# VH-VL binders against q92529r149to334: the designs that were tried, part 11

Target 1, 186 residues: q92529r149to334
Amino acid sequence: LGPGVTYVVKYLGCIEVLRSMRSLDFSTRTQITREAISRVCEAVPGAKGAFKKRKPPSKMLSSILGKSNLQFAGMSISLTISTASLNLRTPDSKQIIANHHMRSISFASGGDPDTTDYVAYVAKDPVNRRACHILECCDGLAQDVIGSIGQAFELRFKQYLQCPTKIPALHDRMQSLDEPWTEEEG

## First folded at step 26 (VH-VL)

Design CC6
Fold by ESMFold2, look of step 26:
Structure CC6 (fold): chain C 186 residues (1-186), chain A 130 residues (1-130), chain B 106 residues (1-106)
Amino acid sequence: as target 1 above (186 residues)
Amino acid sequence: QLQLQESGPGLVKPSETLSLTCTVSGGSISKRSYYWSWIRQPPGKGLEWIGYIYYSGSTNYNPSLKSRVTISVDTSKNQFSLKLSSVTAADTAVYYCARDSWYIVENPVYGTVSSYFDYWGQGTLVTVSS
Amino acid sequence: EIVLTQSPATLSLSPGERATLSCRASQSVKDYLAWYQQKPGQAPRLLIYWASNKATGIPARFSGSGSGTDFTLTISSLEPEDFAVYYCQQRSNWPTFGGGTKVEIK
């Protein structure tokens, strides 16, 4: 996965996640992404709705999801997946919508029979805080996207297992704080 | 519907190389969300994972077998293969190929784990005997 | 290597009874546990993935629960076709399987 792989997908928006994904059990984490897809799809004109038969969310789900951000909703974007980050750019303006370092991404799901055309991932960034970002990926592309995210996670994890993570992780944080972040927040 | 089918010799002599091929039909081996595994089961015993291959050729092997295992892929034939060298009677087993699928991935702190084998071949018995 | 210990080795039950199968991991596998059913002469069939998610076409009587190190497969009311061997499986660094629990007719 070296320099990364790039997909053209539709960005539907994001919704704030008010609790850490680590504090939640598996079923709750999965339900959060499905509920996030449902809420964002309802808010975006012309989005494909995977959950017409949506059930009322639990009281816990209602307390976990916050405000949505639809600033770039419905836009075709360039998504680049590498072992370093998920980079979201607008193709026309070359504006960076988000750059989520792999350390800031906790969870991704999608491409299953119930969400065939969607990928959702939870990430933290300076603009949206912790949020679930929703991508619409047509024609089986969702499965390719989720697979590439998983491969990037696995490759990075294998790298850390072969090398002690303390020194490389600290060095990466110090370098990224100065130069890459100032460019990526435009 | 996706189908996996093992093929290869059912009898292998000690010290020789066991060689099997898995043919995938009804789906593509070149999908990014899948790893392709070999798993074996000695008669009347439990299951042992041998290794997997990604369609790009990247492999991982069970550490206890790693020195004897080679897994390869041929995307143009939609196939992947197992070679196990220097076999003994202990390598007598039913050999399965299987697809390792995921729809949920997590950061390495949580694990990015492929958690299950959703499609299996029918299995082929390989007997190692003189 | 993560070792999975299944108990009991054998469950002798009648149709209509509830079966409870245990799988214990030697260290945490979080929610990354699957359950398989294997009938004689057949390949394993995926029942449950990620501890509690049913695979396609699995009857409602099957359910999975647990996290960390302790996991349970429950068959709420045994049918004749459920008498088989059941395996748990985890993947962290590399996949390992439990020794199996045979569910047999009493």
Scores: ipSAE 0.111, ipTM 0.623, lowest interface PAE 4.4, mean pLDDT 80
Fold by OpenDDE, fold request of step 27:
Structure CC6 (fold): chain C 186 residues (1-186), chain A 130 residues (1-130), chain B 106 residues (1-106)
Amino acid sequence: as target 1 above (186 residues)
Amino acid sequence: QLQLQESGPGLVKPSETLSLTCTVSGGSISKRSYYWSWIRQPPGKGLEWIGYIYYSGSTNYNPSLKSRVTISVDTSKNQFSLKLSSVTAADTAVYYCARDSWYIVENPVYGTVSSYFDYWGQGTLVTVSS
Amino acid sequence: EIVLTQSPATLSLSPGERATLSCRASQSVKDYLAWYQQKPGQAPRLLIYWASNKATGIPARFSGSGSGTDFTLTISSLEPEDFAVYYCQQRSNWPTFGGGTKVEIK
């Protein structure tokens, strides 16, 4: 990725996630991101997605998803994806909406078949704590965005593999608690 | 419809370099959503992943083959290639090119990556023989 | 390297019967497991991804289940065209495949 890849997307806000994604199974994580997309799209005027007949959310999902932060919702933004971070800025680059270090991002996914133009990712930051951030990526851009995030994750993973002494065992990683991983950025 | 097609010599001598090309049609190789992979299958045996390349040229190889494998990409021709050096009879296999798809990703610090091969070439048999 | 062990190596059944194939991982792969079908002289075909999701065009008789280390591919009622070799696949450090299960006609 080098200095990173930049996309123009629409930011729709975020919704708090009250549980660690690592403590949840894959199916639940996927459901959370999809539900988050649905909720935010319903809350933001002009968001694409005719959510005509939404089924009531399950009690489980309702207990995991907290309050939404719709600050900057509907705004076109510059999204820069690198191995270091996801950086969200205003189009004029004068204001930082969010700068999520890659180490703070636990999960990213596209939408469901009805929300193909959306990308969701879960990150930790001082403002939103743990939250699922929603991006509207039109014209097939959603797959590219997810691909770039995947590439960034892959590159980081590759870097870890090059330093085997610092790599926790897979089973330890999967069972790890929500502890901040301090990568000594040399 | 996306199509992948392997091409190259079906016969290689021991100690020489196996060279194959995968031509992609019906879609651009320069999409950011995918890795482009090589996978092989010895006759009557299972599947072995060789490596992949991203459109930018970033590569990853199977550790067992890393020292002998080079994968390259030509975005202008919508192709990517495999070179396997110092071949032996053990390298006799059907070689497949495939698309590796990303839809959900997880931070590798806390888990593993998720990908699968959704499109495959028909495969090409390469025999290593004197 | 995560090793995938498939069982049984060979499954002999008749058309209309239920087929149950197992894939066991040496370490947890969460739900990041795929299944492929391969017929003689053909490339593998994606059947299931992320443990339980059917790929496009895959018949309803195919289903996948499991998480962590134990996974199952089920064919509810075997059709003649279902007799083939089936592989499971994971990706952690790098992609690995199981040894395959051959479903053959009894």
Scores: ipSAE 0.208, ipTM 0.735, lowest interface PAE 2.6, mean pLDDT 87

